VH-VL binders against f1miw6. Designs and how they scored, part 7

Target 1, 251 residues: f1miw6
Amino acid sequence: MPHFAKPLLRNIITRNLFNSIKKKQCLQYLQTLRTLQYDGFTTVYFGETDIPESLVTGEDFSDGYYMPTPTWCVVHAGGSQGWVPWKYRMFLRDELCIKQEDNLFFEFCDVVKKAYGKCAIVVKERRRQDATRPKEGKETEAQAHVPSVVNLTSVTCCPEVAKSYGHKLLTLPSPYNYLNPLDSAWSSLKWFIINNRKEFCLQSVDGVYSYQYILFSDLISKGIERINLSKWRTITTKVRRWENYYLGKLS

## First folded at step 17 (VH-VL)

Design y1
Fold by ESMFold2 at other seeds, look of step 18:
Structure y1 (fold): chain C 251 residues (1-251), chain A 121 residues (1-121), chain B 111 residues (1-111)
Amino acid sequence: as target 1 above (251 residues)
Amino acid sequence: EVQLVESGGGLVKPGGSLRLSCAASGYTFTDYYMHWVRQAPGKGLEWVGEIDPSGGNTNYNEKFKSRFTISLDNSKNTLYLQMGSLRAEDTAVYYCARDYESGEWSGMDVWGQGTTVTVSS
Amino acid sequence: DIVMTQSPDSLAVSLGERATISCKASQSVLYSNKNWMNWYQQKPGQPPKLLIYAASTRESGIPARFSGSGSGTDFTLTISSLEPEDFATYYCQQYYSYPLTFGQGTKLEIK
């Protein structure tokens, strides 16, 4: 007799390996999110993804794997209404250019306020943040502290900025990545890049950054357009079904 | 039954490129982080990198980041490793591995059988 | 990067005897009262197999003769009564921080 697969949440529960702290954090997140949704907040998922140059160009810049090469970061947001009507951002990263934009989150909060009114802005917690220890940062063996801001690798998200626009900033706990529809959108974008990059490079591209940036921008723009409203509705519907299933099993 | 099946290995000349695939079955693909790990002939295990299938977030061993790209297709339950600018020292068996992660522990609990990449003139 | 150093590189042990493999991390892998390191077994021509996670917990289906111990930086894998199928290479691996790293391996041979 064939065996039937178990759902995601059932697999996690049957392994009984949930950290009680992370489970409580997830339940608190989901309860807060549902309260905000009931109160008329529009849910918007804000985040970033990294795209190494080799994904876009293939094997250009072949001059040694120990040399740093730039990684492109794309910052965008979306939800059941589709992509936020906000120009996504691209950043070039390396050890010399790693930075966080000063005004990006302010601009984002203003745009979503105008588009949707009050929003529940969800930002993903960094994976394994509790398992990775900071170095050289004046470590103290003291009681846990509440973070003042939520940081992505390229942007600072301040709760007080969100509050000033009538929004609420939420953090999605790291073990529950399947509850972030933006992650599914990023996967779709990366798949589009892999399967369409040669079509956007009809001429040979020399290994200079400016030519690859132009091709990268065109490819990213088309990939984002490919993730239309119906795809967003599919993704967010799946996430909501998982949220309801998890709430039912934990409540 | 959980299975991971690598493919796409073969003989390639130095400077060439190759894309490896890892087809997953028997479990919900988006529940688990996925890894690439390689092993040169007669040598130990070397972590290449990982990806979160639900969101596409990647982490790489810096040794490979400039030449290797990890990606996936959730509709096909398939993990990819795009390898460029290949060198003789990249000759190895390449494994994909499933990772169970929780706040209590993490480990690569399911491995594929591996696919062999040979970089030779 | 956390360097995982195993000793010995190779070990020959008679059937039925005890084998002990050491693994030392270049920094502590203890976090939230758990040790974020694992042990794997790899037989010739096969992929690695998870033996022990969280330093001391056996994976499902692993015989009781395998045990892990230690905390912080110093870890030990013990096989209490060596059997013929235990001929393999054993790797420790930390899951504390990126990049994930394996020990160099310990080849266990049966005399």
Scores: ipSAE 0.000, ipTM 0.414, lowest interface PAE 16.3, mean pLDDT 76
Fold by ESMFold2, look of step 18:
Structure y1 (fold): chain C 251 residues (1-251), chain A 121 residues (1-121), chain B 111 residues (1-111)
Amino acid sequence: as target 1 above (251 residues)
Amino acid sequence: EVQLVESGGGLVKPGGSLRLSCAASGYTFTDYYMHWVRQAPGKGLEWVGEIDPSGGNTNYNEKFKSRFTISLDNSKNTLYLQMGSLRAEDTAVYYCARDYESGEWSGMDVWGQGTTVTVSS
Amino acid sequence: DIVMTQSPDSLAVSLGERATISCKASQSVLYSNKNWMNWYQQKPGQPPKLLIYAASTRESGIPARFSGSGSGTDFTLTISSLEPEDFATYYCQQYYSYPLTFGQGTKLEIK
């Protein structure tokens, strides 16, 4: 009696199956991660965050007028040993959509191998916008919309590249954000930006343009430096408490 | 001298709301996570949640997450606990506490004196 | 949630005697050969005070008569020679897993 089933019931059944798959993926991820840690792999979280230009300039959009602003993407990595000794990357979002640095992950794998030896490299799974939608043909009509900004990975992370350096690449399932210490690091960076952007802002010369862009790299660099080894140890320890929670809950 | 001072407690009716404050002084505010812990009269300690003052990240006891919100005012070195839909069982002394994290151990090394919330008709 | 169960709930002991308080976790709090649990002391009308961290290490300024022991699920706080200021309620607390949880407390009273 499938053609008599209500669309609401089908949507509920699809969500329950999806959640069950994600729970199994999370348990497998945690078990694999703990095995790799026991086997001497250094855990390294590799990822990205979006910094909208409005966050840096302080421009407010509360007046009901919306103006599109560029978004910067910061790519970095860290763990209980601090930020990896690797120069973070910063891309303008539009530029990133056109250009990809195919060698970036290769370079990253080489750097962490030299710094730590074999690593368990954790990358957050990209969230799929249309995975839960009803399949009534709206997908073809929706082909025209711009790619979502959320869960976009700016770098291609190839498991075979990681393997060639003796690393293991792990994917963190998307609904389990508490298991990614980079999210806490990114929040700290954004808080630093909001609270210190005035200190990195120059006065206008003649009111036509501003010097604040000349200090942008310094602001980001100082924000990353403020997230020191002690901070990284704190956030990774707190992530481990969530790992232990989920290992108990999902087992 | 490191000092934590809670305030904002008082009498509220069931279903009401209340905002608690924790003013911090004597240390670098952004270097330490901060906890809220409560203690009902004659009862033990119950962890409410924690927040990172340098990033706004929170971890809640899920028992409270739907009704309680932990937040910050960076300009005042002050943490807040916004409590909504209050029940009689929320009657307690509410403490803020500083989290010390070394990477090898953690502890609530500094506590405030607490502020009392009474939920009664 | 990890349940921390203390025994006894109340203990009456004479000055100069030894007191022993037990804490049992509903699951192991051992990770990387460290026990992720602490002991706190709370005197009447005061906030809790950190005594012992990592199961066995005294916090700065805590007298040597306080000691902690145990591993995994079973932990003990020992006060070797009771003084008048030691009559308080004692709590164990785990920080191995969220949510952070405390034992129900053990009230140490003067006999």
Scores: ipSAE 0.792, ipTM 0.924, lowest interface PAE 0.7, mean pLDDT 83
Fold by ESMFold2, look of step 22:
Structure y1 (fold): chain C 251 residues (1-251), chain A 121 residues (1-121), chain B 111 residues (1-111)
Amino acid sequence: as target 1 above (251 residues)
Amino acid sequence: EVQLVESGGGLVKPGGSLRLSCAASGYTFTDYYMHWVRQAPGKGLEWVGEIDPSGGNTNYNEKFKSRFTISLDNSKNTLYLQMGSLRAEDTAVYYCARDYESGEWSGMDVWGQGTTVTVSS
Amino acid sequence: DIVMTQSPDSLAVSLGERATISCKASQSVLYSNKNWMNWYQQKPGQPPKLLIYAASTRESGIPARFSGSGSGTDFTLTISSLEPEDFATYYCQQYYSYPLTFGQGTKLEIK
């Protein structure tokens, strides 16, 4: 039918154009990355992950009992040299407030310059829907949970800041998830949390699932340390095999 | 002594399903990626995929990705291959293998004895 | 996919003689001055065994009569003086790119 065929044809054409753009972006990313590596840039993957409190507690809140379930944002970086010698950052985050830390990226660029010299800093393209961003800032209100961390949720990565330190900032296009070794590192961290979380919850608290920030941060810190240099070298080598696959496929 | 022991092979009709197991012992299971590799009768070796026991991350040969799933149970140091929609050409000996990765080289340094899957009407 | 092509498919050689097996990759497997490919040995009824890694380095416990050479796309496995236990099928394998791929195998038979 013509009326059904016209919308379907437009969807097919639009989808093919979008896929072609993403394929070209991926090829350009890979070629740029390899050029920078040839030119002596150290590759560093910089990113964040969300760790919901329910991952630590193991509780399922779907049984009709409502409890606040805060989400923690962990910011770190690594590569074939291991975790960057930079103190990872941990932020308490909820749906009501999203805030970006302006100075953190400056500090990061300085640290990696001192550690490795010029770096190719890779940041994953954030998948954002076409929706109005939440307003910045957070209004104060008393709540029945343990306050422990400044409420910051993300980092602004400015190309000019990277350039001022002699670095090059690259954006890894979605949907090429195989090309980010941080995704594997985050999965290993979450696996560690799941398998070691009982150290935190030896006793239950009726109607409350909150716990102290220090105990939670210690579990995360131990999980990060377990992802050692050998693991990082393995993960980055596996990513390189995907890079070679896509370079051949997309050429 | 490092050992890998496959099991779960057998006769299955086309379109059927089968789950293979690989029991690992003699080393720290979570320190090494694990592979599945198959070998059809009288044929060479074909890589199926790999998994990281310390995070569940998988890399598949795209040829198999839609029909085969690699998983594991860390409490039993056991690797699994779930095979669905089986075809006659899936008839093979299936090996599990331990991956050694140094960052300077990689290799499948320990292999199991294999388990035989036969897909026939 | 990187195709690894071995030659010959079968080779008959007398005990104490030299055997040479060739492997060609459909594209270079050289990265950071290292060749990302291995050799495996498989005896009848047994799983494969890692023999040579990084094109030229023997795995622990592999006799010195086994040697690997070559770079880029062209590789050779050499057995300098054949012993009875060396009659097996030999596979090259690349790990430069996904999917990991093996050569079709070279069967080394006693003459």
Scores: ipSAE 0.784, ipTM 0.920, lowest interface PAE 0.7, mean pLDDT 82

Design y1
Fold by ESMFold2 at other seeds, look of step 17:
Structure y1 (fold): chain C 251 residues (1-251), chain A 121 residues (1-121), chain B 111 residues (1-111)
Amino acid sequence: as target 1 above (251 residues)
Amino acid sequence: EVQLVESGGGLVKPGGSLRLSCAASGYTFTDYYMHWVRQAPGKGLEWVGEIDPSGGNTNYNEKFKSRFTISLDNSKNTLYLQMGSLRAEDTAVYYCARDYESGEWSGMDVWGQGTTVTVSS
Amino acid sequence: DIVMTQSPDSLAVSLGERATISCKASQSVLYSNKNWMNWYQQKPGQPPKLLIYAASTRESGIPARFSGSGSGTDFTLTISSLEPEDFATYYCQQYYSYPLTFGQGTKLEIK
């Protein structure tokens, strides 16, 4: 069910300006992507998803206690060639780990260069605050184009690192979720986890965290494997149909 | 043998709701997207939307997105179309169809027999 | 939305003769040197059946008398020698862009 707000006229005007900026960013993204594809760049979608341990273990937290569970961030990449031949990464959600993983993007750029040559590396924009919170005070063209930081929560994606490998780093504007095939891949992974976690739990030894971690990583690994080349070709082809829709709608 | 069997059609008053079902058999249900396509009496075909049984992701014809919901029950290999706020214009035969996708071409390679929805006061 | 326009709306043809049905897309459906459109056949009281995919390739089990041609915006379905079973309605359909859209149909009738 969609949620609608009835903001004051001032806030309606600022939302309309923000939406116009996002449409311009989307059109620029699509035009750049198509130019790079024409120029022989391989498109690679680099991204992350959060998997709370409760999704994997099936634990119920409705017993009246607030019981936070760790959330793991899974980082991977794929495209019409399937998953990149790069071992996905899992991180505990921690801001300090992001600083220690700066070289991960460097390593990733090296791997995709060796696998595919020059790539158009697409990452989803994280800058939701400007999209959901009207700016107090005066809005200008320059203020509306506040530069965004191109980061995953667990990995810093530096454009100059990508450039040093002959890649081009692209930012997918946040509202256009249909344009990211990785979102479909993550949904398939989470679906697999929900539907297969009971088998893994029944074969574990209760009360041992090391067995729980082994089952956790096994379940994730098998879920990733189930998203095979055929699946990747399907979801990237469907994303292209959305790209064509938005190119027609926004131009 | 691959088979798709729709059910749940019938007569509904304007403003009413109806849920259609499509039972699939003879193949791995989660390997293929599934479509809903409708055909008004004496008219052509109109795409309603599609769903991924292996992840629940949907792509809708925006014309229907506010009133129609596509969903699944993987334990029954069954596709659903929940239709709300029905109008006379929604009177049609509703087909489910399997999506074949190779990366080089795509097509609705298997269709059900259809189920008829009539919206009339 | 991409509009697929077929002509004629109906066509009466004798057995053994050639039938030609055209389909025009409101914009090109060519991407990466491939045409993202199909042809379907629908007999009365039956669901549609995939006939030709990728503009020109016959689906498995479709007789050789059916052929598809064209590129970009203009496409043609040809039946080289009509058989009694070929009298049906034919639809073109694009899958280049969402929403997926069909032509209005061409009814092929016995003369």
Scores: ipSAE 0.796, ipTM 0.927, lowest interface PAE 0.6, mean pLDDT 83

Design y4
Fold by ESMFold2, fold request of step 23:
Structure y4 (fold): chain C 251 residues (1-251), chain A 121 residues (1-121), chain B 111 residues (1-111)
Amino acid sequence: as target 1 above (251 residues)
Amino acid sequence: EVQLVESGGGLVKPGGSLRLSCAASGYTFTDYYMHWVRQAPGKGLEWVGEIDPSGGSTNYNEKFKSRFTISLDNSKNTLYLQMGSLRAEDTAVYYCARDYESGEWSGMDVWGQGTTVTVSS
Amino acid sequence: DIVMTQSPDSLAVSLGERATISCKASQSVLYSNKDWMNWYQQKPGQPPKLLIYAASTRESGIPARFSGSGSGTDFTLTISSLEPEDFATYYCQQYYSYPLTFGQGTKLEIK
């Protein structure tokens, strides 16, 4: 029978190469970002977060038999000037089909150009593990006929689209989440949801599905509003301290 | 009047755990990041980390990140420091402090009186 | 980490005399034409107290005899006429970069 290679040693060498590449990518990202800021580009962080429906309704803690809940995706952008004046998007993650509106990034680039001029648009790199498609576990059930909803699972960010508006598209390396102020903004949104969801509960009546969606949208909208300009300036100032840390450590 | 009151310090054996508390009053707790800072006997000040009460986001001094956890309870306006795998060098007075952020300046503008942690056999 | 080095480690100054304390950062803490560093006072048995922020601006309620100066890497705290209540240890602190770091302290004793 054939002998197999030593996978542990190869894995260690591969991990060290990956870390070295990510270190170089981070330093390159930071140097490019600072050059663009010096050249008058406004920094804008564009991204998405997942909000499991269980976060809105309550937590399930079963270990053995576990029923997964649907997940909503919120797409938005912001920076030291606050949230961009762009209508955020929210949609269900479709476990059977992946859908994306190709013109969303075009619209975004146009909006930020009109609001701020040329921008450095920062998008978090999709992690290598995320490049593989997730395994399907359970399907979302439809008990009654509900209105059709357009689902958006992700937004394609094309560098040439950004360039056509005078922007620069930058990719933030995956391991460096401290460099993304959206992560703090998303944490504040989820905090708001947990602490205010009871005030947005619906009673059981005919048409409950429509009431639930409307109330959920209101909850998200209020949570976004709570993350005001002052909060954004605090978050971006703290990210800058991490940028300075990594510039010193990685250079 | 803004007040910060630490508690939960005491004598702990090496390898043990301890949770410190910081009760805040006189201001809107969720508007300000909160720090933990420690001072070993006869030594200077050492920053442990900070947390955002309005989202739970944390920034740690990497020296402590593996053993210390900062958390909070918004219903009690209370900040916590969970300390695990304690060592003799963790003996110190532990302060909580409020983060002042103006957009142009930052500083720890309000401090508690501190709580003493002693790690000894 | 940015090292903040104070000098002297201690000094004794007569009441009514002038005291100066130096703080040197291991790299510049200047960003957007502002110096991201503060001074704190710690009296014996008490927590630290913010004195000076942004290198040169006094916190509310701090007497005019306290002043801060310098930029980039070199900073000075000056007490123009020492009062008995000024007996304390003084710390500089940078908030330009994580981790936040303090100087080792300068103990001011009344001669």
Scores: ipSAE 0.806, ipTM 0.930, lowest interface PAE 0.6, mean pLDDT 83
Fold by ESMFold2 at other seeds, look of step 17:
Structure y4 (fold): chain C 251 residues (1-251), chain A 121 residues (1-121), chain B 111 residues (1-111)
Amino acid sequence: as target 1 above (251 residues)
Amino acid sequence: EVQLVESGGGLVKPGGSLRLSCAASGYTFTDYYMHWVRQAPGKGLEWVGEIDPSGGSTNYNEKFKSRFTISLDNSKNTLYLQMGSLRAEDTAVYYCARDYESGEWSGMDVWGQGTTVTVSS
Amino acid sequence: DIVMTQSPDSLAVSLGERATISCKASQSVLYSNKDWMNWYQQKPGQPPKLLIYAASTRESGIPARFSGSGSGTDFTLTISSLEPEDFATYYCQQYYSYPLTFGQGTKLEIK
């Protein structure tokens, strides 16, 4: 036949190919991770989360009035050793969409090298943005090999920078959320924020971002500190049980 | 003294819903994952799922994930199991249990006495 | 799912004698040179109680007559000299992989 006879069959074939690709990517990720761990690499999960200021202020939108608030991005890393001894970063999301932090990943690689030696640095595959429609002017091009950089929404993670420090950069496929212990750490941070924000609030006539940023930074810092080594060991151990589940399921 | 006390069991018709509670005391509630485990009459133990009280993260046995929801109320040190679309096969004693996790081993080191759920017409 | 299969389903043993309960995992539960499985005791009308963790280490307060052995897929719980209070059902349980799974149980009856 010269082309697909039915659109539904084409969609089913495309979805099955995508699903098979993601399963293969996950299995390859897990096998590579286990090989690196046996070769003495320390596993470090590097990632980000979004914290809207409404979570910090506690503003209630239930009365039907919606007030857009800025969203902050927190970038940090951790593993079975706890949070890496690296100053987490906090960015205003709108500012980050225009500019990315230069050399942030370079500094990170240097810090984890000094702390742990060679690392397997795991970065969650960035999810597709809200742009789901086909882009105009984009043609399908055949490429023999294209080196790729793993990008968080706020940080560029270059494999060659990691390699220059003796690290290996790994990409965790996006559908497999149970395999990223940072998701549990971020949930605990947000829980801490909700339950402690009143202790860090200043009440004044002036609501400038500078005062909110100081209180927000202190709240975030305390929330990060609350997620201690024991907590990190627990969440990484539970992630390992999901790793074992997927290794069995996907093999 | 560490104690776990389940409640909320009872008789429910098939297709019905029920919410179980587990009140915890004698330890820092947010430091330990909590499990639900059930045991049908004359049968063995079956793991339902677990939750992190310090963040709400859950891990479910896929068998129950669509019908059961684990939640909590930290102000009351209380764990919940919301059960929906109940079937006769869900008839069991439901236990809550505290998870000890060291990174080197894990175990359910403290159990409640259980609460009985009966699903019958 | 990892299936934990115990044998026998029921065992009758005289007081003072040895009882041996087997547990076989459908795949290895060995990771990082440790076996990720436990043994629990459940007396009639009571919740389970943790006996042995990491296949062979007794929980605090568990009498020395209880011992665990084995590795990988094959595990054994031994009660070296049966006491009247040992009448119970015994469960193995793996925590190597989700979902957590228990064996079907072995009911120990005093002959």
Scores: ipSAE 0.763, ipTM 0.909, lowest interface PAE 0.8, mean pLDDT 83
Fold by ESMFold2 at other seeds, look of step 20:
Structure y4 (fold): chain C 251 residues (1-251), chain A 121 residues (1-121), chain B 111 residues (1-111)
Amino acid sequence: as target 1 above (251 residues)
Amino acid sequence: EVQLVESGGGLVKPGGSLRLSCAASGYTFTDYYMHWVRQAPGKGLEWVGEIDPSGGSTNYNEKFKSRFTISLDNSKNTLYLQMGSLRAEDTAVYYCARDYESGEWSGMDVWGQGTTVTVSS
Amino acid sequence: DIVMTQSPDSLAVSLGERATISCKASQSVLYSNKDWMNWYQQKPGQPPKLLIYAASTRESGIPARFSGSGSGTDFTLTISSLEPEDFATYYCQQYYSYPLTFGQGTKLEIK
């Protein structure tokens, strides 16, 4: 269709189309989720969070020479049944830790099948930060990525693996942050870290990552334990109130 | 005894700002979501929003989200409501309330006495 | 937003008699065979007090003369034998969907 409008009107039309697509995706997600729940699927939210080392140490890096600070990634899952009985995973995102376990999602699907039977496994869609102006990509073949950032869930979550265990994999549209109870769980974990990090400080730290890993692992383990079944039931109930809001608004 | 005490209300001009406080005692502050609810003179109750003291997660009535911010200080067991760009319609008694959430039902089981905000030129 | 509409806005009833207050939701608040709504009482100069949760369950310390009934969209609060301390304003409230909303209130007065 020919457009006689100025570039500003074209941007408005493009934004309106994008918003309409995301609204349709959200409504489809919610309708599919409710159908699966009616059909006896247990809802499980699978995801990750980043914990920068500065959050644990409390150090201020606003001044001086710019240097890389390691970021820890925690991968876990939960729902109205509490945390999945699956050993959470913790990865260090730096140049030394460039690969993730190739069969992690396969293991996860097996654990939740044993624990709950058929599951609706919800993973969060990666948000596009610059979707307005597509960049002309390079024509070169894919290369090994720099390990400073790992897109864990979108890389490792295969719908056919979920299907082979009788599960359904669902993608939660990015703009609808209130629909993921893991966001509240991660906020509680980070709150715990900030308020308890002094109890896990070691007297001597030589900058060796194995000592820091032990400190972080113990602190994170305690923080995850604090988010109990009662807390999970609370946050999933509040997410349901947002689901009801969006079902009414988007219909 | 569980007790909630609001403070910080007063007279402000339109366009002004005010921060309300709610001091909590007699229970474990981090175990319960906390609400702000307001009541205009001679009118009914209106929910403003809620916050999780054990993680900072908030849920707002979208009507207020652009002008009001809910926050807290766990070291003081204190809930805050920061109100900006105040209008005459914001004149009300502001209550804080504790939320009991079992996963099967919910209720605001403990309320403060309220603090009065008057927005007048 | 779910609108909670109470009726009547005001009513006068004699001591020892029955009072009945209606609350209608603009859409069903039923989920998993539970009604996600509450009743509150508010006396002049006081904050609200939780009376009934989940449509029909009395909060601890609430006298047996208070009862709630109904399901889906239509709810009723009944006070079977009015006492002097029962003259107050009563609010229904839903927590099925955000934002949480209250009814406009029903003022119960001495006839």
Scores: ipSAE 0.789, ipTM 0.924, lowest interface PAE 0.7, mean pLDDT 83

